# VH-VL binders against dITP/XTP pyrophosphatase, part 2

Target 1, 211 residues: dITP/XTP pyrophosphatase, of Hydrogenobaculum sp. (b4u8r9)
Amino acid sequence: MKLMICTSNKKKFEEISSILESLKKDENLDLEFVKPPKEIEVEEYANTFLSNAYLKAKAYYNAFGIPALADDSGLVVEAFSDNLERPGVYSARFYKDSFGSHVLKEEDFKLSKDELNNLKVLRLLEKEENRKAKFVSVVAIVLSNNYGIFGEGELKGHIAKEPFGNFGFGYDPIFIPEGYNTTLANIENKDKISHRRQALEAVFFMLKKML

## First folded at step 16 (VH-VL)

Design v04
Fold by OpenDDE, fold request of step 20:
Structure v04 (fold): chain C 211 residues (1-211), chain A 124 residues (1-124), chain B 108 residues (1-108)
Amino acid sequence: as target 1 above (211 residues)
Amino acid sequence: QVQLVQSGAEVKKPGASVKVSCKASGYTFTDYYMHWVRQAPGQGLEWMGWINPRSGGTDYAQKFQGRVTMTRDTSISTAYMELSRLRSDDTAVYYCARDSPYYSDWEYDAFDIWGQGTMVTVSS
Amino acid sequence: SYVLTQPPSVSVAPGQTARITCGGNNIGRKSVHWYQQKPGQAPVLVVYDDSDRPSGIPERFSGSNSGNTATLTISRVEAGDEADYYCQVWDYDSDHYVFGGGTKLTVL
């Protein structure tokens, strides 16, 4: 069976492929990981990681008739997530999310997107005691028209009071993983705390039982 | 400080091989893909390929398939690019460049740190 | 193969705004990155992911990407901004990193 790894990022494709290959290494599975024949446009309009991952996987499955794997991930701040996970699916564009938009001013928009996202999170948490947060990764596999499996991984932690570290992207400067006393931007060898790996392991566990 | 330091200029004859080194410092070498990009005199940038320093896995541009070999020595945080069967049109400045880290929720694929470049001259 | 098209040159007076375009089929669906290269130097990343900016890069540098055109905008241009600028993407179909032909920005 072929399984398409559906991502528009080369590094992510390589990462997912590498992890899955390693997981398959000791398994006698008729499974081949492949790149989709072409990239297709997928609307990511869902409000959950799972839904977005599923939508992507489903779109590729519908397009090519081959089992499809897709993922979605982002930051979830507990204090922002009473009704809907926030930043959640809006992680990359949290700075322009209507939620908490009042904390950003016009003068702030000279900052980069990552800086704006971080700033917004920090300002929204200024009066909050609960600074718990987690990175979430969801991997969905669509195997047939009405059947899919998924895995989820989480990196739990909390939001720092201020940015720290210069070796990170996104929310790395303000996220402190559980078990650490510094931000992701200041942590080397992040492979050990990969929530994507965790999600892939979870979904692979389900997949191998089916094959 | 994060930096990439490359080996010195090379002068080669046609048909020969050249091996350029790129030593990384200031960051975890194995956490970032390493790209190689070249630039002929007065010309633009051309991607040659990349290597995963952790696994050693490589991917080369089709144009260089069969002629380029990218390797790394993790013990000294050094990447290598060897180009064989050199010809005059291989004369260029060769750059190593760091990509974004492997494990992120972000899909950035920009080259944020560059070596100083290595001039390789191929002439008879 | 996927092709990125840049104007060979752009001229701007000091203090004015320079706009360098990068054309590509449905480039708006890709992540575009921009590099500055001064003579005799290695390229420097100035904009990534269409409009994001690395630390240390002045806010005068900004980017946008929509449809078939990405644009690097340099406001309040200074003499030191004179350089070659390259756009870059990863192309899914060819699985190659692709650079534009480069644009020479001249500050008059």
Scores: ipSAE 0.662, ipTM 0.885, lowest interface PAE 1.2, mean pLDDT 93
Fold by ESMFold2, fold request of step 20:
Structure v04 (fold): chain C 211 residues (1-211), chain A 124 residues (1-124), chain B 108 residues (1-108)
Amino acid sequence: as target 1 above (211 residues)
Amino acid sequence: QVQLVQSGAEVKKPGASVKVSCKASGYTFTDYYMHWVRQAPGQGLEWMGWINPRSGGTDYAQKFQGRVTMTRDTSISTAYMELSRLRSDDTAVYYCARDSPYYSDWEYDAFDIWGQGTMVTVSS
Amino acid sequence: SYVLTQPPSVSVAPGQTARITCGGNNIGRKSVHWYQQKPGQAPVLVVYDDSDRPSGIPERFSGSNSGNTATLTISRVEAGDEADYYCQVWDYDSDHYVFGGGTKLTVL
């Protein structure tokens, strides 16, 4: 079986393929991971990781008739997430999101996107007692018109009071994983606690039972 | 401060090889792909390939396949580009450039930090 | 082999708006990045992901991308903006990082 890894990002394709090949290595499965024949324009308009992952995988499946894998992921901060996970699907561009935009000032916009995102989270939590957060990854595989499987991985933790560390990007400098006393940006070997790996392991386990 | 510092200029004869170094500082070397881009005198920018410093994995432009080798030493945060069987038309400034992190969903594929460039002159 | 086409040169008067185009088939579906290069210097990223600016780049640098054309816009052009400007994409089909040929901006 061929399984399309549906990302336009070459680095994400390499990471996902590497994890899946590692999981397959000791298995005698007829399973090949491939690039889609061509890039598909996909509108990810849903407000959940699962729906966005599904929409992307379904679009590629509809275009090529080949089983399709897609993912979506982001940061979820409990205090922001009353009826919708936040920053959620908007994690990469949270600084542009209208939710909580009042905490950013004109002078802040000389900072990078990652710094702006982190600053926004920190300022929104300045007087908040609940700093619980998690990274979430959802992987969807569409196998046929009416059948697919989903896996989720998460890394629970909380938001630090201030940025710390030199080994990360994104929200890593402000995220302290459960079981650790420092931020992800101060943890050099992150492979063991990867939420993306967890999601991929979950769907791979289900795939094995079908092959 | 984020910085990429490259090795000094080289003069080589046709058929030789050259190895250019690029030392990173001020950021986590293994979180960012490193690219190599060259520019012949008076000409535009030409992408050569990238290395993933974490895994050591590489991808090269087809033009350089079989002649270029990209490596790194994570203990000293340094990337290397070696170009073999040099020709006179390999005379160029060679740049290393940092790309966005590879393990995140929030990335762009722009080159935000560049080394100062290394002039490689191939002449007989 | 994906091709990006830039005009070889653009001239504008100080204080006016410069527009540098980058043409490519369906480039509006790609993420376009722009670099400034002054003589003897390394390129500097001035716009990425079509319209975003790195820290330290003045707000008068902006970008847009739709259809077959991406555009770098420099408002209130200053003498210090005189440089070569390159657009760049990653092309899925060719698996290349592709640069445009460059545009020399001259401030008269």
Scores: ipSAE 0.264, ipTM 0.726, lowest interface PAE 5.2, mean pLDDT 87
Fold by OpenDDE, look of step 16:
Structure v04 (fold): chain C 211 residues (1-211), chain A 124 residues (1-124), chain B 108 residues (1-108)
Amino acid sequence: as target 1 above (211 residues)
Amino acid sequence: QVQLVQSGAEVKKPGASVKVSCKASGYTFTDYYMHWVRQAPGQGLEWMGWINPRSGGTDYAQKFQGRVTMTRDTSISTAYMELSRLRSDDTAVYYCARDSPYYSDWEYDAFDIWGQGTMVTVSS
Amino acid sequence: SYVLTQPPSVSVAPGQTARITCGGNNIGRKSVHWYQQKPGQAPVLVVYDDSDRPSGIPERFSGSNSGNTATLTISRVEAGDEADYYCQVWDYDSDHYVFGGGTKLTVL
């Protein structure tokens, strides 16, 4: 069976593909992971990880008639949770998010996107006692018009007072996972506790039952 | 200061190979994809491919498949582009370029940092 | 293959506004990046993701993208803006980065 990995991001494609290939190998399943034949227009992004993952997967399934996998993930900071989880679906562009608006300075534009996102989180939490946070990943596979399966991964932790570590990306430098005393950016083999891996494993578990 | 510094100009004969280096500094080399772009004299920019310095994974433009090899040495934060079976129309300035730090989830990034370029001349 | 079409040249008087277009099929669905290249120099990113500016790029540089046309706008053009400008996109179908042919901006 062919399964489309529905991302136009090569980096994500590589990560997801790598994990899935590993899982496939371990289970000795007959799966072929492919990219979609072409990029299609996807509906506006929703406000939840699940909705976004499903919308993307469904759109590609409808377009090509091939089982489609999509992922949506991000950081959720409990103190920022009101009507909408933050950074949440805006994790990649949190520095531009209207929540906790900040006027960027000239020197801010010298920073990477990740650094800008991290800086914003830290600024917003400066006076907050609750620093609880979690990484969330939702993977959706649409197998037919009326059938989809989902996997979710979660990594609980809290936001550090300062960035630390050089081995990670994204919010890794400011996220301390539960059970650890250092940030993800300072933890080797973080894939073992990866929220994305958890989500993929979960959905893969369901998928293999169908094969 | 983030910068990419490339090796010096090369003069090659047709059929030969050329290997251009690109040394990165001022940032974590393995955190950003490295692209190679060339520009023939008086012509436009042409994308050749990218390498993931962390994994070593590559993706080449179809035009260069089987003729280009992109590698890296993480110990010295250096990327390499080797082009074989050189022809006269390979005469160009070759650039390495880093992905933009303004990376998005679903889109390919712009090239925010460029090397100074390496002139490769292929002549009999 | 996906093709980006730019006018080969644009001329503008100092202080005026220059507009450089980049045409492509449904280019509005893509993220367009713009590069400035002066003679003998490497390209410099001046606009990314249609309309965002990197650090150090003057506010005079702006971008827009919709339909089949992306546009780089340079307001209050200065002599130093004279250069070649290239648009760029990623084409999913061909799995290639694609550059426009470039536009030479001449400041009269």
Scores: ipSAE 0.006, ipTM 0.533, lowest interface PAE 10.6, mean pLDDT 88
Fold by OpenDDE, fold request of step 20:
Structure v04 (fold): chain C 211 residues (1-211), chain A 124 residues (1-124), chain B 108 residues (1-108)
Amino acid sequence: as target 1 above (211 residues)
Amino acid sequence: QVQLVQSGAEVKKPGASVKVSCKASGYTFTDYYMHWVRQAPGQGLEWMGWINPRSGGTDYAQKFQGRVTMTRDTSISTAYMELSRLRSDDTAVYYCARDSPYYSDWEYDAFDIWGQGTMVTVSS
Amino acid sequence: SYVLTQPPSVSVAPGQTARITCGGNNIGRKSVHWYQQKPGQAPVLVVYDDSDRPSGIPERFSGSNSGNTATLTISRVEAGDEADYYCQVWDYDSDHYVFGGGTKLTVL
């Protein structure tokens, strides 16, 4: 069986494929991970990682008739997530999210998107005692029109008081994983705590049982 | 400071091979893909391929398949690009460039740090 | 193969705004990056992901991407901005990183 790894990013494709290959290595499975024949436009308008992952996978399945894997991930700050996870699906563009928009000023927009996102999170948490946060990854596999499986991974932690480290990206400079005393940006070998890997392992476990 | 330092200029004859090195410093070498890009005199930029320093996995542009070999030595944070069966049109400045991943649903594929370049001249 | 098309040259007076275009089929669906290259130097990333700016790059540099055209905008152009500028994408179909032909920006 072929399984399409549905991503528009080459590095992400390589990462996901690598993880899945490693998981398959010890399994006698007739499974081949492939790139979709063509990139398709997918509307990611859902308000949950699961929904977005599913929509993406489903779109590719519908387009090509081949089982499709897709993922969605982001940061969730507990203090911001009463009814809807935030930044959540807006993680990449949290700086322009209407939620808490007042904390950013015109002069801030000289900063990069990552910096703006981080700044917004920090400013919103300035007086907040609850700094719990987590990175979440959801992986969806659509196997047929009426059947899909899901896996989820989480990296729990909290938001630092100040950014630290320049070697990471996104929210890495302000996120301290559970069990660590420094930010994700300053942690080497992040593969060990990869929420994406966790999600892939979870969904692969289910997939294995079906094959 | 994050930087990439490449080996010095090379002069080669047609049919020979050249191996260019790129030493990384100021960051975790294995955390970023390394690209190689060349530029012929007075011409534009041409992507040659990339290597995953962590795994050693590579992907080459089709044009260079069979002639290019990208490797790395993680112990010294150095990437290598070897081009064989050189011809005159391989004369160019060769750059190593670090990929620039930023957090997003899809990550980014910009090259944020470049080596200073290595001039390779192929002449009979 | 996927092709990015740039004008070979753009001229602008100091203090004015320069716009360098990068044309590509449905480029608006791609993530476009821009590099500045001065004579005898390596390229420098000045804009990434269509419109984001690396740390250290002046606010004068901005980018946009829509439809079939990405644009690098340099406001309040300075003499030091004179350089070659390249757009770049990753093409899904060919699985190649593709550069535009480059645009020489001349500051008059």
Scores: ipSAE 0.535, ipTM 0.849, lowest interface PAE 1.4, mean pLDDT 92

Design v04
Fold by ESMFold2, look of step 18:
Structure v04 (fold): chain C 211 residues (1-211), chain A 124 residues (1-124), chain B 108 residues (1-108)
Amino acid sequence: as target 1 above (211 residues)
Amino acid sequence: QVQLVQSGAEVKKPGASVKVSCKASGYTFTDYYMHWVRQAPGQGLEWMGWINPRSGGTDYAQKFQGRVTMTRDTSISTAYMELSRLRSDDTAVYYCARDSPYYSDWEYDAFDIWGQGTMVTVSS
Amino acid sequence: SYVLTQPPSVSVAPGQTARITCGGNNIGRKSVHWYQQKPGQAPVLVVYDDSDRPSGIPERFSGSNSGNTATLTISRVEAGDEADYYCQVWDYDSDHYVFGGGTKLTVL
């Protein structure tokens, strides 16, 4: 069976493929991970990681007729999350989201988008006792026109009071993973993708049962 | 301070090989992909390939397949690019450049930090 | 393979706005990055992901990308902005990182 790894990012394709090949090692499975024949434009309009991962996988399945794997990931801050996980699917562009937009001022927009996202989270949490947060990854596989499987993984932690570190991207400067006393920006840590690994392990477990 | 420092200029004859080093400092070397880009005199930028310093995995531009080898030594945070069977049109400045981290969910393939460049001259 | 087309040169007066274009088939569907290179120096990233700036790049550098054209805009141009400018994308089909041919910005 061929399974498309549906990502338009070279590094992400390598990382997901590497994890799946490692999970397949020493297994006698008729399973091959492939790059989609062509990148297709996918309109992702849903408000959950699962729905967006599914929409992408389904679009590739509909285009090429091959089982398709896709994912969606982001930061979830417990204090902002109610019926909708936040920043959630808007993690990359949280500074533009209407939720909590009042905390950003005109002069702040000289900052980069990553800095704006981090600043917004920090200001929204200034008076908040609950600083719990997590990175979430959801992986979906569409196996046929009307069914598929999914898995989920989490990297738990909390939001720091201030940014730390001179390196890291995205939310790394403000995220302190569970079991650590500093941010992801200050450490070398293979756990930075543990949520992605967990999600892939979950879907691989299910997929293995079908082969 | 985040920095990439490359080895010094080289003069080579056609048919020889050259190996350029790129020493990283001020950041976690194994978290970021490393690219090699060259620029012939008076010409534009040309991508050669990348290495994942964590795994040692590589991918090369088709033009350089079979002639380029990229390696690294994580104990000294150093990446290497070796180009074999040199020709006169391989005369160029060779740059190393840092890409986004392996764990990034961002969709950009931008090179945010560059080495100072290494001039390689191939002449008979 | 994917091709990015830039004008060879652009000239502007100090204090005016420079616009440097980068043409490519359906480039609006790609993330476009821009580098500034001064003589004898390595390239410096000035705009990434179409319109975002790295820390330390002044607000007068901006970018846009739609259809078949991406544009780097430099407002209130200074003499120190004189340099070569390159656009860059990653191309899915060839799996290559592609640079434009470069544009020499002259401030006169």
Scores: ipSAE 0.485, ipTM 0.827, lowest interface PAE 3.5, mean pLDDT 89
Fold by ESMFold2, fold request of step 20:
Structure v04 (fold): chain C 211 residues (1-211), chain A 124 residues (1-124), chain B 108 residues (1-108)
Amino acid sequence: as target 1 above (211 residues)
Amino acid sequence: QVQLVQSGAEVKKPGASVKVSCKASGYTFTDYYMHWVRQAPGQGLEWMGWINPRSGGTDYAQKFQGRVTMTRDTSISTAYMELSRLRSDDTAVYYCARDSPYYSDWEYDAFDIWGQGTMVTVSS
Amino acid sequence: SYVLTQPPSVSVAPGQTARITCGGNNIGRKSVHWYQQKPGQAPVLVVYDDSDRPSGIPERFSGSNSGNTATLTISRVEAGDEADYYCQVWDYDSDHYVFGGGTKLTVL
């Protein structure tokens, strides 16, 4: 069976493929991970990780008739989240999102997008006691017109009072994972705490049972 | 504080090989892809390939397939580019450049930190 | 094999606006990054993802990308902006990172 890894990001394709090849090692599975023949634009992203992952995988499946894997990931801050996980599917562009936009001022936009995202989170939590947060990854595989599987991974933690560390990027400088006393930006060897690996392990486990 | 420091200038004869080093500091070396880009005198920038420092995996531009080898030593946070069977038109400044982390869910794939460059002169 | 085309030079008076173009087939569907290179120095990222700036880059630097043309715009040009400017994309089909030929900005 061929399984498309549906991402236009070269580095994400290689990370996902590498994890899956590692999981497949010595399993004697008829399973090959391939690049989609063509990049597909997915017209609408939904407001949940699962829906976005599914819609992307489904679009690639419909286009090429090959089982398709897609993912969606982001930061979820408990204090911002109600009917929707927030920043959620808008994590990469949170600084542009209408939720909480009042805490950012014109002069702040001299900062990089990652710095803006972090600043927005910190200002929104300035008076909040609840700083619980998590990184979430959802991986969906569409296997046919009418069924598929999905898996979810998460890395629980909380938002620091201020950025710490110069290593990593994104929200790493403000996220303290559960079981650690410092931010992700100050932690080496992050392989064992990967929420994406967890999601991939979950779908691989289910996929293996089907093969 | 984030820095890429490259080895010094080299003078080589045609047919020889050169190995340029790029030492990273101020960040987690294995979290970022390393690219190599060259610039011939008076010319533009030319992408050569990348290495994933964590896995050692590589990909090379077609022009350099069979002549370039990119490696790294994670114990000293150093990437290497070796170019063999040198020709006069390989005379260039060779740069290493850092790309976005491969574990990111929101990469932008730009080269945000560059080494100072290493001049390699190929002459008889 | 994807090709980016830049004018070889652009001249502008101090205080005016410089526009440096980067042409490519359907480049509006790609993320375009821009680098400044001063003589004898390594390139410096000044605009990424079409229109975003790294921390520390003045707001005078901006970018746009539509159709077959991306543009780096430098408003209120200063003598210190005199440099070579390169556009760059990642191309899905070739899986290559591609640079434009570079544009020499002269401030007269």
Scores: ipSAE 0.317, ipTM 0.745, lowest interface PAE 4.7, mean pLDDT 87
Fold by ESMFold2, fold request of step 20:
Structure v04 (fold): chain C 211 residues (1-211), chain A 124 residues (1-124), chain B 108 residues (1-108)
Amino acid sequence: as target 1 above (211 residues)
Amino acid sequence: QVQLVQSGAEVKKPGASVKVSCKASGYTFTDYYMHWVRQAPGQGLEWMGWINPRSGGTDYAQKFQGRVTMTRDTSISTAYMELSRLRSDDTAVYYCARDSPYYSDWEYDAFDIWGQGTMVTVSS
Amino acid sequence: SYVLTQPPSVSVAPGQTARITCGGNNIGRKSVHWYQQKPGQAPVLVVYDDSDRPSGIPERFSGSNSGNTATLTISRVEAGDEADYYCQVWDYDSDHYVFGGGTKLTVL
């Protein structure tokens, strides 16, 4: 069986493929991971990681008729979340999301997008005792027109009171993983903590039982 | 301090080989792809290829296939680019450049840190 | 393979706005990155993912990308902005990284 890894990001393709190949090599599975024949533009407008991952995988499946894997991921801050995880699917563009927009001022927009996102989170939590957060990754596989599977991975932690660290991008400077006393941006060996790997292991476990 | 420090300038004859080093510091070397980009005098930037320091995997631009080899030594956080069968039109400044980390959901495939460059001159 | 086209030069008066274009087929569907290179120096990332700035880059630098054209915009241009500017994308089909030919910005 061929399984498309549906990402336009080369590094993501290599990481996902490498993890899945590692999981496969201890098994006798007829499973090959491939790039989609062509890039498909997908509008990811859903409110959950799973729905966005599914929309992308489904679009590629519809275009090429080959089982398709896609993912979506982001930061979830408990204090911002209700029946919908936040920043959630808006993680990359949280600085312009309407939720909590009042904490950003006109003069702040001299900052980069990543800095604005981090600043918004920090200001929203300024008076908050609950700083629990997690990175979430969801992987979806569309196997046929009406059937698919998914897996989820989480990296739990909390939001620091101020940015710290020289490594990484995004929310890494303000995220302290569970079991650590510093931000993800101050941790050199991040290979050991991967919510994406956890999600991939989950879907691989299910996929293996089908093959 | 995040930085990439390259080996010094080289003068070579046509047909020889050159090996340029790029030592990384201030970050986790294996979290970032390393690219090599060259620039002939008065010319633009030309992408040569990348190496994944974690796996050692590489990909090279078609123009350099068969002449370039990219390697690394993770124990000293150093990447290498070797170009063989040198020609006079290989005279250029050779840069190493760090790509964004693939572990982050915010990655953007840009080169955020560059080495200082290594001038390689190929002449008789 | 994928080709990025930039004008060879752009001239602008101090205090005015410079616009440097990067043309490519359906480039609006790609993430475009921009580098500044001053004489004798390594390139410096000034805009990534079409419109984002790295920390430390003045807000005067901005970007946009739609259709077949990406644009680097430098408002309130200063003499210190004189440099070569390169756009760059990753091309899915070739799995290669592509630079534009570069644009020399002259501040007159």
Scores: ipSAE 0.268, ipTM 0.732, lowest interface PAE 5.2, mean pLDDT 87
Fold by OpenDDE, look of step 18:
Structure v04 (fold): chain C 211 residues (1-211), chain A 124 residues (1-124), chain B 108 residues (1-108)
Amino acid sequence: as target 1 above (211 residues)
Amino acid sequence: QVQLVQSGAEVKKPGASVKVSCKASGYTFTDYYMHWVRQAPGQGLEWMGWINPRSGGTDYAQKFQGRVTMTRDTSISTAYMELSRLRSDDTAVYYCARDSPYYSDWEYDAFDIWGQGTMVTVSS
Amino acid sequence: SYVLTQPPSVSVAPGQTARITCGGNNIGRKSVHWYQQKPGQAPVLVVYDDSDRPSGIPERFSGSNSGNTATLTISRVEAGDEADYYCQVWDYDSDHYVFGGGTKLTVL
């Protein structure tokens, strides 16, 4: 059976496929990981990582008729929990999200998107005692029109009081993983794959039972 | 300071091979993909391929497949690019470049750090 | 193969705004990166992901991308901005990074 890894990012494809290959290593499974024949446009307007992952996987399955794997990930700050996880699915564009409106000022928009996202998180947490946060990854596999399986992984930590580190991307400069005293921006990149690996392991376990 | 330092200029004959080195410092070498880009005199930039220093995985531009080999030595944080069966039109400045730490989930990221370049001259 | 088209040259007076375009089919659906290269030097990333700036790059540098055209905008141009500028994208079909032909910016 072929399984499409539905990402337009070759490096992410490599990472995901590598993890899956390692998971398959000791298994006698007829499973081949492939790229989709082409990239398709997928609208991601769902309110959860799971829904977005599913939408992506489903779209590719519908397009090509091959079982499809997709992932969605982001930062979740516990203090921002309401009816939705925040930044959550809005992680990439949290700076312009309706949550916590007006904490950013006109003069702030000279900053990069990542900087704006980080700044917004920090400003919203200024009066918050709870700085707990986590990176979340959800992996969805659509195997047929009426069947899908899911896995989820988390990297727990907390938000720093100030950005630290000039490397990394996204919220790396303000996220301190559990067990560490520095931000992800100063930690090896392999620590960032922990939540994704966890999600892949979870979904692979389910997949294995079906094959 | 994050930097990439490349080996010195090379002069080669047609048919020969050249191996350019790129030593990384100031960051964890294995955490970022390394690209190679060349630029012929007076011409534009041309992507050659990338290597994952962690795994050793590579992907080459079709134009160079079969002639280019990208490797790395993690013990000294050094990437290598070897180009064989050299031709006169291989005369160019060759750059190593690190992936940008700032990338989106579904797009290839930019090259944020570049080596100083290595001039390779191929002439009979 | 995917092709990025840049004007060979752009001229601007000091203090004015320079705009360098990068044309490509549906380029607005891609992430465009821009590099500055001065004579005898390696390229320097000045804009990534269409409109974001790396640390250390002046706010005068900005980018936009929509439809079939990406644009690098340099406001309040200085003599030191004279350089070649390259746009870059990743092409899914060929699985290649593609550079534009480059634009020489001359400050008059």
Scores: ipSAE 0.021, ipTM 0.549, lowest interface PAE 6.8, mean pLDDT 89

